# Ledger of designs, part 25: VH-VL binders against Sulfopyruvate decarboxylase subunit alpha (comD)

Target 1, 169 residues: Sulfopyruvate decarboxylase subunit alpha (comD), of Methanocaldococcus jannaschii (p58415)
Amino acid sequence: MRGSLAIYNALKDSNIDFICSVPCANLKNLLKLIEEDKNIINIPATREEEAFGICAGAYLAGKKTAILMQNSGIGNSINAIASLYKTFQIPTLLIISHRGDLKEQIPAQIPMGRWIEKLLDVCEIPTYKPKTPEEAYKLIKYASSYMYKISYPVALLFDALYWEYDLEK
Short names: E, the ipSAE of ESMFold2; O, the ipSAE of OpenDDE; V2, 0.75 times the mean of E and O plus 0.25 times the DockQ between their complexes.

## First folded at step 15 (VH-VL; framework fv_iscalimab)

Design j1 (from u2 with heavy chain H60Y; at its last fold request DockQ between E and O 0.92; V2 from the best seeds 0.92)
Fold by ESMFold2, fold request of step 17:
Structure j1 (fold): chain C 169 residues (1-169), chain A 118 residues (1-118), chain B 112 residues (1-112)
Amino acid sequence: as target 1 above (169 residues)
Amino acid sequence: QVQLVESGGGVVQPGRSLRLSCAASGFRFSSYGMHWVRQAPGKGLEWVAYIWYEGKNKYYADSVKGRFTISRDNSKITLYLQMNSLRTEDTAVYYCARDYLGFWFDYWGQGTLVTVSS
Amino acid sequence: DIVMTQSPLSLTVTPGEPASISCRSSQSLLHSEGWNYLDWYLQKPGQSPQVLISLGSERASGVPDRFSGSGSGTDFTLKISRVEAEDVGVYYCMQGLQTPYTFGPGTKVDIR
């Protein structure tokens, strides 16, 4: 649980109080931690584009937001990123499980896994790739401040090896 | 293995122009802001300019505003400083430095010397 | 503009003895989010600057634990518990709170 616990503790210590999530296998342990926390509003969404819309509204209502998703969700959210977040300068923290890369078993995941960094560049979203729980904790805290400095989303991309820290005893 | 390498320094007369380059490697350049910092011979450090990761937001020290232009090409992984209307007081070693998420300058290049004299 | 000052501007130390450098800012560097936007850089002879301490007190990777930073708001201190020959150089504080970013004048640390 070290991987998910580090992310969860960093989100709490960064005063993230509103989370919208689209579940995937790698986020399972993190989502359990968040759902058990009464001080964080957690809204499950069907599609990632919907999560971007919900978090834009929450930001306007004074919340500090994060979106939990897998990388393919960027592909179905490009319009919301451009038309809401870029246009109206809305910050949010993107916690992205990176599929279609290391240890990927599903062929349909590979194209978006290889494209995600270029797509984030096209969207002008600064992106960081923590490799350890200690790095993730610090980087989330810095990124949650940075998103307000630039008034725009900041992305953290977690590869398959990162989630193996959840298997440590 | 973050690396920053400045180039383009030299000796020029006052009123002339130079363009400095900073070649970056070993990190995701498109996600980091960049700075230019200079140091006159025997003197302290002076911040010169800052550009955001996306290349659109730019900030300058008063001493160079209107004369220097910071820019970047994320596809070539290169930072630039166009220095126009150079003055003798612009004589310095010029460093490029990486901005760590708006907090501090975590990596610096080796510097390139600009000498403005007649 | 935020003005940064340092004291002393120069010091000479016997190896193995402690050293202390003060930095003051004309405005508070403590942001509402809880960060002090004060960093310490070391420039060794013939080298580029390198970060030692970030955000007032956080030691950068690879920096020996004999270096420590303290203070908040407008007053900050860098301490070297036992100065070694490799610590010779000029130490700069810098505020990163707002543009234009500004450095202190530097403190030259030398060995007797």
Scores: ipSAE 0.888, ipTM 0.934, lowest interface PAE 0.5, mean pLDDT 93
Fold by OpenDDE, fold request of step 17:
Structure j1 (fold): chain C 169 residues (1-169), chain A 118 residues (1-118), chain B 112 residues (1-112)
Amino acid sequence: as target 1 above (169 residues)
Amino acid sequence: QVQLVESGGGVVQPGRSLRLSCAASGFRFSSYGMHWVRQAPGKGLEWVAYIWYEGKNKYYADSVKGRFTISRDNSKITLYLQMNSLRTEDTAVYYCARDYLGFWFDYWGQGTLVTVSS
Amino acid sequence: DIVMTQSPLSLTVTPGEPASISCRSSQSLLHSEGWNYLDWYLQKPGQSPQVLISLGSERASGVPDRFSGSGSGTDFTLKISRVEAEDVGVYYCMQGLQTPYTFGPGTKVDIR
């Protein structure tokens, strides 16, 4: 679980204490780590748009928030991002599993895999794509501060190759 | 493989205008803030301007406020510096630099020389 | 504006000997979360500046471990444990806490 562990450690070290998540296969190990941490509130959402709403509320209550989701979640949440996060300048960290890209075998995932970076640009969400657990840790650490500087979400995209690190350890 | 290449420098008379460009490659340009930093001949580094990744928020040194405009075209992966009402003290090598998540400048271009002289 | 100062302004070092450069800011650069908005840059002769140390003490990628940054608040130090010929250049500290970003005057390091 080297990949997921790096993300978890980075979230902890960044004092993220509130997470909303939409479960997916790639996030399974990370979610387990988070659920075992009593200092992190993790709220499962049925839809990514709901996650954005919940995290916005948590932020207003003084929490440092992160959302865990698949890239399709950006598509499902564009209006929430615009009408809530962009309008009211709400920071949050986005941990995004990038499906429909490398090694994708499900055709229905491919379009969103191709669109996600453009969609994030449309949303004006700065996005970074770590290649190693070490890089992921650093980027999350700095991104968790950057989101407050810009008062807006910062996204980390994790492709299929990254999640293969979970197979090593 | 991150690269920043400045261009547009040259010799101009005081009061004239000049536009610098910085062509970026090797990274997701639209996710990074960018800076201009200049260095007068034989002098130290001076921060000039900062533009956020989305191109809307801009900051300037007092020495260039009202005269210089920083901008970017993310579709062209290019940073610009429009310099108006140039003065002799604006003579410098101008560097573009990448802002790393609001912290330090992790990559710099080779610089382009601007000479303002009568 | 935050004023940055450096000491010394010039330093001549024998290869293999250590070097130390001081940087001071007029305001504290310490963030509430414990890092300092202080970077060290090196400009080698005829080259562009390059980052050596960020956030007061974090070595940039590819930077040899003979370089180290220390300090907090308003006083910072860059140390080179064993100066090499390739270390010749001008060293700048920079505060990244607020705009306008400001550099120190630079410290020129030469080899004896």
Scores: ipSAE 0.947, ipTM 0.966, lowest interface PAE 0.4, mean pLDDT 96
ESMFold2, look of step 15: ipSAE 0.880; ipTM 0.934
ESMFold2 (binder alone), look of step 15: mean pLDDT 93; pTM 0.949
OpenDDE, look of step 15: ipSAE 0.946; ipTM 0.966
ESMFold2, fold request of step 17: ipSAE 0.865, 0.877; ipTM 0.926, 0.931
ESMFold2 (binder alone), fold request of step 17: mean pLDDT 93, 93, 93; pTM 0.949, 0.949, 0.950
OpenDDE, fold request of step 17: ipSAE 0.946, 0.947; ipTM 0.966, 0.966

Design j2 (from u2 with heavy chain Y50V H60Y; at its last look DockQ between E and O 0.74; V2 from the best seeds 0.00; counts 0 for: pae E 3.7 > 2)
Fold by OpenDDE, look of step 15:
Structure j2 (fold): chain C 169 residues (1-169), chain A 118 residues (1-118), chain B 112 residues (1-112)
Amino acid sequence: as target 1 above (169 residues)
Amino acid sequence: QVQLVESGGGVVQPGRSLRLSCAASGFRFSSYGMHWVRQAPGKGLEWVAVIWYEGKNKYYADSVKGRFTISRDNSKITLYLQMNSLRTEDTAVYYCARDYLGFWFDYWGQGTLVTVSS
Amino acid sequence: DIVMTQSPLSLTVTPGEPASISCRSSQSLLHSEGWNYLDWYLQKPGQSPQVLISLGSERASGVPDRFSGSGSGTDFTLKISRVEAEDVGVYYCMQGLQTPYTFGPGTKVDIR
């Protein structure tokens, strides 16, 4: 679980203490690590739009928040991002599994896989794409600070190749 | 590879205007803040302005506030500096620099020379 | 505004000898998140500035290990363990904690 462990460690070391997540296959190992950490509040959401709402509330309550989701979640949350996060300048870290791109076998995932970076640009969300666990760790740490500087979400997009690191011990 | 190329420098008289451009390539331009930094001949570095990922968040040095405007066009992958009411003390090489997640400037252009003289 | 100072303003060293440059800020550059917003830049003759050290102590990619940064809060130091000819130039510290960002006056390093 080298890939997921790096993300977890970075979140932990960044003092992220509130996470809202929508489960997906690629995030399974990461979610397991987070669930085992009693110092991090993890709220599962049924829809990504809900996750944004929950995290906004948590932020207002003094939490440092992150949202874990698949790239389809951005598509489901555009209005929430615009009307809430952009309007009220709410920081949060977005850990996004990139589906519908490399090695994708499900046709229905492909359009969103192609659109996600453009959608993030439309949302004006700074987006970074770590290629290694080491890079992921550093970028998450930096991004967790950057989101406060810009008072807006920062996204880390993880492709299929990254999650292959979880095949390693 | 990351590349920043400044242009638009030249010789102008005091009170005139000049617009600098910084053409960026080799990275996701829209995800980075951008800075202008200038250096008068034989002098040190002076921070001029910053624009973050969006056009609304802009900050300026007091020496240029009200006269200079920083902007960006993400579709053109270009950073701009509109300089109005130029003064002799504005004479400098102007560098554009990429901001790395709100911390340091990891890439710099080669600079463009602006000379303000009567 | 945060005022940055450097010492010395000029330094002449013999190749192979160590060099040390001090940078001081009028306000602590240590953020609540634990980051020191202090960078070191080198401007070689006729070139653009380049980052050497970020966050007080993080060596930038491609920077030789003879360069090191240390310090926290208001006092920082850049050290070159063995100065080489290619190290000639002006060294600047910069605070990135808050706008306006401010540079030190620079330290000119030359070789004897």
Scores: ipSAE 0.880, ipTM 0.946, lowest interface PAE 0.6, mean pLDDT 95
Fold by ESMFold2, look of step 15:
Structure j2 (fold): chain C 169 residues (1-169), chain A 118 residues (1-118), chain B 112 residues (1-112)
Amino acid sequence: as target 1 above (169 residues)
Amino acid sequence: QVQLVESGGGVVQPGRSLRLSCAASGFRFSSYGMHWVRQAPGKGLEWVAVIWYEGKNKYYADSVKGRFTISRDNSKITLYLQMNSLRTEDTAVYYCARDYLGFWFDYWGQGTLVTVSS
Amino acid sequence: DIVMTQSPLSLTVTPGEPASISCRSSQSLLHSEGWNYLDWYLQKPGQSPQVLISLGSERASGVPDRFSGSGSGTDFTLKISRVEAEDVGVYYCMQGLQTPYTFGPGTKVDIR
């Protein structure tokens, strides 16, 4: 769980206190760590666009928010990103599992897996790709500060190789 | 390899306008805040402006506020500084610099000289 | 605006000897997140500035370990344990805590 633990510890040390998530397999261990932390409000959402709405409300209520999702969630959230987050300058931290590229076995995942970086670029969301748990910890802490400086979302993409740090020996 | 190249400097008279460009390459431009920093001949460094993303979230030094406009075009991977109502005290070498996540300026261009003189 | 001062403003050093530069800010640069928003830049003759130290004490990539930063809040120090000929130039501290970002006046370091 070294990969998920680094992400969790960085979120905790960054004072993220409100998380909205759309579950996926790669996020399972991370979500378990968050669920066990009574100082973090964790709201599961059915769809990613809903999570963007919930976190916008939480931000206005004084919470420091993160959204956990897979990369296809950007595709179904473009309207919320443009009309809510960019328009009203709302920060949030996007923890994105990058599917549809390395080691992908499911054909339906491949188109969005190949497009995600261009979509994030079109949305003007600063995006970083931690490769190791140590890099993840540092970049999440930096990004959680940076999102407030720019008043806009900042994204971290975690590919299939990153989640292998959760595997034992 | 990260590169920043400024252009558009020159000699102009007070009250005129000039637009500086900074061409960027070797990194995902949309992920970084960008700054202008200037240095008058024989003087120290003075921060001028920052832009965190296209169109919004811009901040300026008091000495240039209302006269200078920072902007960026992410499709052309270029940072701009529109300098209106130029004054002799605006004479300087102008550097563009990349911001690393709000903490430091990790890459700088070579600068372009602006001379405002009668 | 946060006013930054440096001492000394000029320093001449015999090669191989240590050097120390002080930087002070008019208000604390320590953020509630625990970072000091204080950077050190070196501008060598005829060159653009380059970062040496960030966040008060974190050495930038590729910077020799003879450079170190220390201090917190309003008082910061850059130390060079053994000055070399390539270290000549002007050293600036800068606060990145709040806009307008501000530089110190610079410390010119020369070799005898």
Scores: ipSAE 0.379, ipTM 0.774, lowest interface PAE 3.6, mean pLDDT 90
ESMFold2 (binder alone), look of step 15: mean pLDDT 93; pTM 0.947

Design j3 (from j1 with light chain L97D; at its last look DockQ between E and O 0.95; V2 from the best seeds 0.92)
Fold by OpenDDE, look of step 15:
Structure j3 (fold): chain C 169 residues (1-169), chain A 118 residues (1-118), chain B 112 residues (1-112)
Amino acid sequence: as target 1 above (169 residues)
Amino acid sequence: QVQLVESGGGVVQPGRSLRLSCAASGFRFSSYGMHWVRQAPGKGLEWVAYIWYEGKNKYYADSVKGRFTISRDNSKITLYLQMNSLRTEDTAVYYCARDYLGFWFDYWGQGTLVTVSS
Amino acid sequence: DIVMTQSPLSLTVTPGEPASISCRSSQSLLHSEGWNYLDWYLQKPGQSPQVLISLGSERASGVPDRFSGSGSGTDFTLKISRVEAEDVGVYYCMQGDQTPYTFGPGTKVDIR
């Protein structure tokens, strides 16, 4: 669980205390770690748009927030990002599992896998793609600060190769 | 690998204008803020300008406010510095540098020399 | 504006000996999150500046472990445990806390 553990530790060390998540196969291990942490409020959402709404409310209540989702969630949340986060300048971390890219076997996932970086650019969300757990840890910590500097979401995109680190113990 | 290449430097007379470019490669340019830093001959480093990743927010040193304009074209992966009303004290090597998530400058170009002389 | 100072402005060191450079800021660079927005850069002769230390104490990738940064608030120190010939150049501290970003005057390091 080296990959997921690095993300978890970075979130903890960044004082992220509120997370909204939409279940994803790649995020399974990370979600388990988060759920076991009683100091982090984790709210499961049925839709990614809902997650953005919930986290916005949490932020306004003084929480430091992160959203865990698959890249398809950006597609489902563009209007929420525009009308809420861009309009009201709301910071949050986006931990995004990148599906439809490397080693993808489900055809329906491929278009969003190809579009996600362009969509994030359209949303003007700075996006970083860590390749190692060490890099992920550092980027998350710095991104957690950067999101407040720009008063806007910062995205970390994790590809299939990254999640293979979870096969290592 | 990350690469920054400045161009556009040269010799100009006081009061003239010059436009510098910084061509970037090897990273998601649209996700990084960018800086210009200059160094007069035999002198130290001086921060000149900063532009956010999306190109809307800009900051300038007092010494160049009203004369210099920092901009970027993310589609061309290029940073610019429009320098107007140049003065002799603007003579320097101008570096573009990548801003790492609002913290330090992690990559620098080779610099381009601007000489303002009568 | 935050004023940065360095001491000494020049230093000549025998190879293998340690070196220490001080940097001071006119305001605290300590952030609420516990980070010091102070960086160290080295400009070797004829080259562009390169980051050595970020956030007061974080060694940049590829930087030898003989380099270390310490300090907090307004006082910072860059240390080289064993100076080598390749360490010759001008060292600058920079505050990244607020615009305008400001550099120290630089410390020129030479070897005997």
Scores: ipSAE 0.944, ipTM 0.965, lowest interface PAE 0.4, mean pLDDT 96
Fold by ESMFold2, look of step 15:
Structure j3 (fold): chain C 169 residues (1-169), chain A 118 residues (1-118), chain B 112 residues (1-112)
Amino acid sequence: as target 1 above (169 residues)
Amino acid sequence: QVQLVESGGGVVQPGRSLRLSCAASGFRFSSYGMHWVRQAPGKGLEWVAYIWYEGKNKYYADSVKGRFTISRDNSKITLYLQMNSLRTEDTAVYYCARDYLGFWFDYWGQGTLVTVSS
Amino acid sequence: DIVMTQSPLSLTVTPGEPASISCRSSQSLLHSEGWNYLDWYLQKPGQSPQVLISLGSERASGVPDRFSGSGSGTDFTLKISRVEAEDVGVYYCMQGDQTPYTFGPGTKVDIR
């Protein structure tokens, strides 16, 4: 749980109080930690674009938001990123499980796994890739401040090796 | 490993122009802001300019506003400083530095010397 | 503009002895998140600057624990618990709170 716990603790310590999520296998442990925390509003969404919409509304209502998703969800969300977040300068923290790259066994996941960094570049979203729980903790805290400095989303990509830290006791 | 290498320095007369480059490697350049910092011979550090990761938001020291232009090409992984209307007081070693998420300058290049003299 | 001052401007230290450098800003550098936007850089002879301490007190990667930063708001201190020959150089504080970003005048540290 070390990987998911570091992310969860950093979100808490950064005062993220509103999370919208689209479930993914790698996010299982993190989502459990968040669902059990009554001090964080957690809204499950059917699609990632809905999560962007919900978090934009929550931000305007005074919440500090994060979106938990798989990397393919960026492809489904380009319109919301452009029409809401870029247009209205809305910060949010993107916690992204990076599939279709390292150790990927499902062929349908491979195209988006290879494209995600370029897609985030096209969207002009600064993107960082924590490799360890300690790095993740620090980067989340800095990114949750940086998103307000730039008034725009900041993304963190967590690859398959990162989630192996959840196998530690 | 993060590496920043400045180039384009040299000797020029006052009133002329010079363009500095900073070649970056070992990190996702398109996600980091960049700075130029200069140091006149025997003197301290002076911040010159800052550009956001996306290349659109730019900030300058008062001493260079209107004369210097910071820019970047994320596809070529390169930072630039266009220096116009150079003055003798612009003589300095010019460093590029990486902005760490708006907090501090975590990596610096080796610097390139610009000498402005008659 | 935020004015940064340092004291002393120069010091000579016997190897193995402590050193302390003060930095003051004309405005508070403490933000509501609890961070002080004050960094310390070391420029060794013939080298480019390198970050030692960020955000008032956080040691940069690879920086020995003999370096420590303290202070908040307008008053900051860099301490070296036991100065070594490799610590020779000029130490600059810098505020990263608002443009134009500004450095202190530097403190030259040398050994006897």
Scores: ipSAE 0.870, ipTM 0.931, lowest interface PAE 0.6, mean pLDDT 92
ESMFold2 (binder alone), look of step 15: mean pLDDT 93; pTM 0.949

Design j4 (from t2 with heavy chain H60Y, light chain E98Q; at its last fold request DockQ between E and O 0.86; V2 from the best seeds 0.90)
Fold by ESMFold2, fold request of step 17:
Parts: sequence; C-alpha cells; structure tokens
Structure j4 (fold): chain C 169 residues (1-169), chain A 118 residues (1-118), chain B 112 residues (1-112)
Amino acid sequence: as target 1 above (169 residues)
Amino acid sequence: QVQLVESGGGVVQPGRSLRLSCAASGFRFTSYGMHWVRQAPGKGLEWVAYIWYEGKNKYYADSVKGRFTISRDNSKITLYLQMNSLRTEDTAVYYCARDYLGFWFDYWGQGTLVTVSS
Amino acid sequence: DIVMTQSPLSLTVTPGEPASISCRSSQSLLHSEGWNYLDWYLQKPGQSPQVLISLGSERASGVPDRFSGSGSGTDFTLKISRVEAEDVGVYYCMQGLQTPYTFGPGTKVDIR
C-alpha cells in the first residue's frame, strides 16, 4: 500500500477534492483509499474523455480536480483536451498508470505504452515520472500547484515498478 | 543524468549580435521551463529571461527587453538566447538553468562567456 | 521589483565552526498557497551555482544535513552547523515569487 498511500496522502495534502476515475488493476488500492474518504467527491466514469468533461465542469464550479486512468485513456481524450482544456485554460492533475511498457504481458497494450509520452507532448501537457513513494508525494504536491501556474493539465506517469510498492506494508 | 551545455559566447563589438545555445539531455526537455541567468565578471547573479516548457510564454529582465529573445526548439532539445544591440554592460558569463515546476532552478549549465568591447 | 539583501557580505570561518547567513526581501515571499518562494544557491570557486535549499527550508537532493534553512515572509536564514573546506564559495538567496526574479548580493564564505 505504500505506493498508493503516498499518492492518496499527496492528493489530500494538496486539497484535491474532486476525482474522476476510470478503474484499472494498478489503481485498485488507490481507488479504495479514495472511496473511503468522505471529503473527496469520487465519480467513476466509463471512458476517460467523459472524465475530462466531468472534471472541467467541476473546476468551473470551484473544485480542485484530478483524473485517474491508464495511459490509453489519453488516446480517447484528445478532443476534450484540445477543445476544452487548452481552449479554456483548465487545470487538472492526471494520475496515469503507464501500461504497455515495463513488464507488460498484454500485446494490445504495447503501442499506446510506447506512444504515451509523445502524445502528451503533442497535447502540450508537462509530464513527470515519479519512481518512489517519497518522490511521488513531493511531485504531486508541486504538480498540484504548477497546474494552476500554467492553467493547464499536468501529468504523472506511474510505471509497473511503482505499483510494486503496494506489496509493502 | 541532467546535463545543460551552453555555447555561442565570444568577443563582439557593441551594437552587434550573438546567439547563445543551451544543449540539454537526460530529462524530458518538453516538460520543463528554462531560464537564462548572467554574471558579470566579479559580480553577482542576474536573472535574464524565462520561457515556459511549451515555448510560448516568455519573460525578460527590464535591462534586456526589446534586445534579447529567448526561444527553444523542442525537436533539437535546445534553448536559445538571441542577443541583439549588445552593450558593454552585457559582458557576462551566461548560464542556462532548468525551471523546477515554477519553483526554483534545479540544474545549471557550465556557462558561456560573452565579452562586449570595442 | 523585490529587492533582496544579505548579511554579512563576507564571512571567514574556522573549519568545524558554524556559519549563519541572513537574507531579507523588500516584500513578503509567502504565497497564498503556503510556500515561501525563497531559495539558496551556492557557487563554489570556478563552478556554476547549485541549489542548496528550496522554498525556505527544503534541502536539495544530495545536500548534507549540516545545511538548514529557516524563516518566513521577509526574513530568512541559512545555517551551516559545521563548515567544511568544500563549503567555500558564494551563497546567494533568490526570490522566485514574481518576475523579474532577483538574487541577493551574495555572501562569500571562506575558511581560515
């Protein structure tokens, strides 16, 4: 739980109060921590582009938002990122499980795993890759401020090795 | 490891131009803002210019506004400073530095010397 | 523009003894989000500057525990609990709150 707990504590300490998520296996423990927190609104979505839409509305209503997804979700969200977030200068924090790269066993995940950093660059989303729970905590805290400095999404990519910290007490 | 290497310094006459380059490696250049900072011989540090990670938002010290242009080429992983209408008071070592998420300058290059004299 | 001052401007320390450097700003560096936008940099002889302390009190990676930063608002202090030969150089404070970003004049630290 050490990996998911560090992310959860950083989100709390950064005053993230509205989360939209598309579940995947690596996010399981993090989502449980969020579901149990009464001070965070958590909205599950069926597709990631829907989550971008919901969080844009929540931001306009005064919420500090984060979106939890796997990396393939960027591919189905390009239009919302361009037409909504870039156009209207909307900040959000993207917590992204990076599949299709390290230790990936599903062949269909590999193309998006290789493309994700280039896609985020095309979208002009600054992207950081924390490797340890301690680094993740600090970087989420700084990214949660930075997204408001640039009025735009900031992304954190968490690879397969990061989620192995969840096997620790 | 993060590495920043400046180049393009030299001796020029007042009124002339130089372009400085800063070659970057070891990090996602497209996710970091960049600064130029200068230090006149025997003097302290002076911030010169700042460019956001995406290359569109730029800020300058008053002493260089209208004469210097900061830019970046993300495909070449390079930061630039175009210095026009150079003056003797522009004589300095010029450093490039990486902006850490709008907070502080976490990595600096070795510097390149610009000398403006007649 | 935010004016930064440092005291003392020069300091000679016996190896193993403490050192303390003050930095003052003409305006508060405490942002509404809770961060103090004050950083400390060290420039060793013949080298580029390197960050020591960020945001008033956070040690940069690889910086020894003998360095500490404190203060808030307009008054900040850098302390070295036991000065070593490798600590010789010029120490600058810098405000990162608003452009133009500004440095203090520097404090030169030498050993006897």
Scores: ipSAE 0.890, ipTM 0.933, lowest interface PAE 0.5, mean pLDDT 93
Fold by OpenDDE, fold request of step 17:
Structure j4 (fold): chain C 169 residues (1-169), chain A 118 residues (1-118), chain B 112 residues (1-112)
Amino acid sequence: as target 1 above (169 residues)
Amino acid sequence: QVQLVESGGGVVQPGRSLRLSCAASGFRFTSYGMHWVRQAPGKGLEWVAYIWYEGKNKYYADSVKGRFTISRDNSKITLYLQMNSLRTEDTAVYYCARDYLGFWFDYWGQGTLVTVSS
Amino acid sequence: DIVMTQSPLSLTVTPGEPASISCRSSQSLLHSEGWNYLDWYLQKPGQSPQVLISLGSERASGVPDRFSGSGSGTDFTLKISRVEAEDVGVYYCMQGLQTPYTFGPGTKVDIR
């Protein structure tokens, strides 16, 4: 689980202590690591919009937050991002599994896979796409600081090739 | 494969205006803040301006505040520096540089020379 | 504004010998999370500046391990364990804590 472990370690080292997640296949290993950490509060959400709401509340309560979701979650949460995070300048780290792009076999995933980067631009969310676990670790570390500088979400987008690192042990 | 290419430099008289451009390529431009840094002939580096990734937040050195305007067109993947009321002390090589997540400048252009002289 | 200083302003080193450059800031560059907003840049003759060290001690990608950064707060040091001909240029420290960002005056490194 080299890929997921790198993300987990980066989150931990960045003092992320509150996570809201919408489960997906690519995030399975990462979620397991997070759930085993008793110092991180992990709240599963039924919808990504809910996750944004929960994390906003947690931030206001003094938590350093991250949201784990698939790229479709941005589409499902765009109004929440606008009316809550953009309006009130709320920082959070977005760990996004990029579906509908590389090696995608489910047709219904493809449109959002193509739109996600443009949608993130519309939302004015700076987005980075690490290619290796080492790069992921560094980007998460720096992004967790950058989100406070800009008082807004910062996104890390992980494609299908990245998650293949979890096959390495 | 990250590239920054400055252009628009030249020789101008004091009081005139000049607009510099920095064409970016090889990275997701919309996710990075950008800086202008200048270097007078035989002198050190001087930070000039900073613009956030979305183009709304801007910061300037006192030496250029009120005269220079930093801007960007994300659709054209280009950074600009509008320089008005130029002075002889503005003579320098102007570099555009990429801001790495609010920390350091990880990539620099080749620079473009601006000469302000009578 | 944060004032940056460097010493020495010029240094001539025999190839293979070590070099050390000091940088000082007028106020602490240490962030609460333990980072120092201090970068080292090298400008080789006729070239653009390039980052060597970030956050006080993080070596940039592609930078040889003979380069190292140390220090915290207001005092920082760049060390070159074995100076090579390709290391000739002007070294600048820069604080990235707040605007305006400010550079040190630079240290010119030459070889004998």
Scores: ipSAE 0.946, ipTM 0.966, lowest interface PAE 0.4, mean pLDDT 96
ESMFold2, look of step 15: ipSAE 0.883; ipTM 0.934
ESMFold2 (binder alone), look of step 15: mean pLDDT 93; pTM 0.947
OpenDDE, look of step 15: ipSAE 0.945; ipTM 0.965
ESMFold2, look of step 16: ipSAE 0.872; ipTM 0.932
ESMFold2 (binder alone), look of step 16: mean pLDDT 93; pTM 0.951
OpenDDE, look of step 16: ipSAE 0.938; ipTM 0.963
ESMFold2, fold request of step 17: ipSAE 0.888, 0.883; ipTM 0.933, 0.929
ESMFold2 (binder alone), fold request of step 17: mean pLDDT 93, 93, 93; pTM 0.946, 0.949, 0.949
OpenDDE, fold request of step 17: ipSAE 0.945, 0.946; ipTM 0.966, 0.966

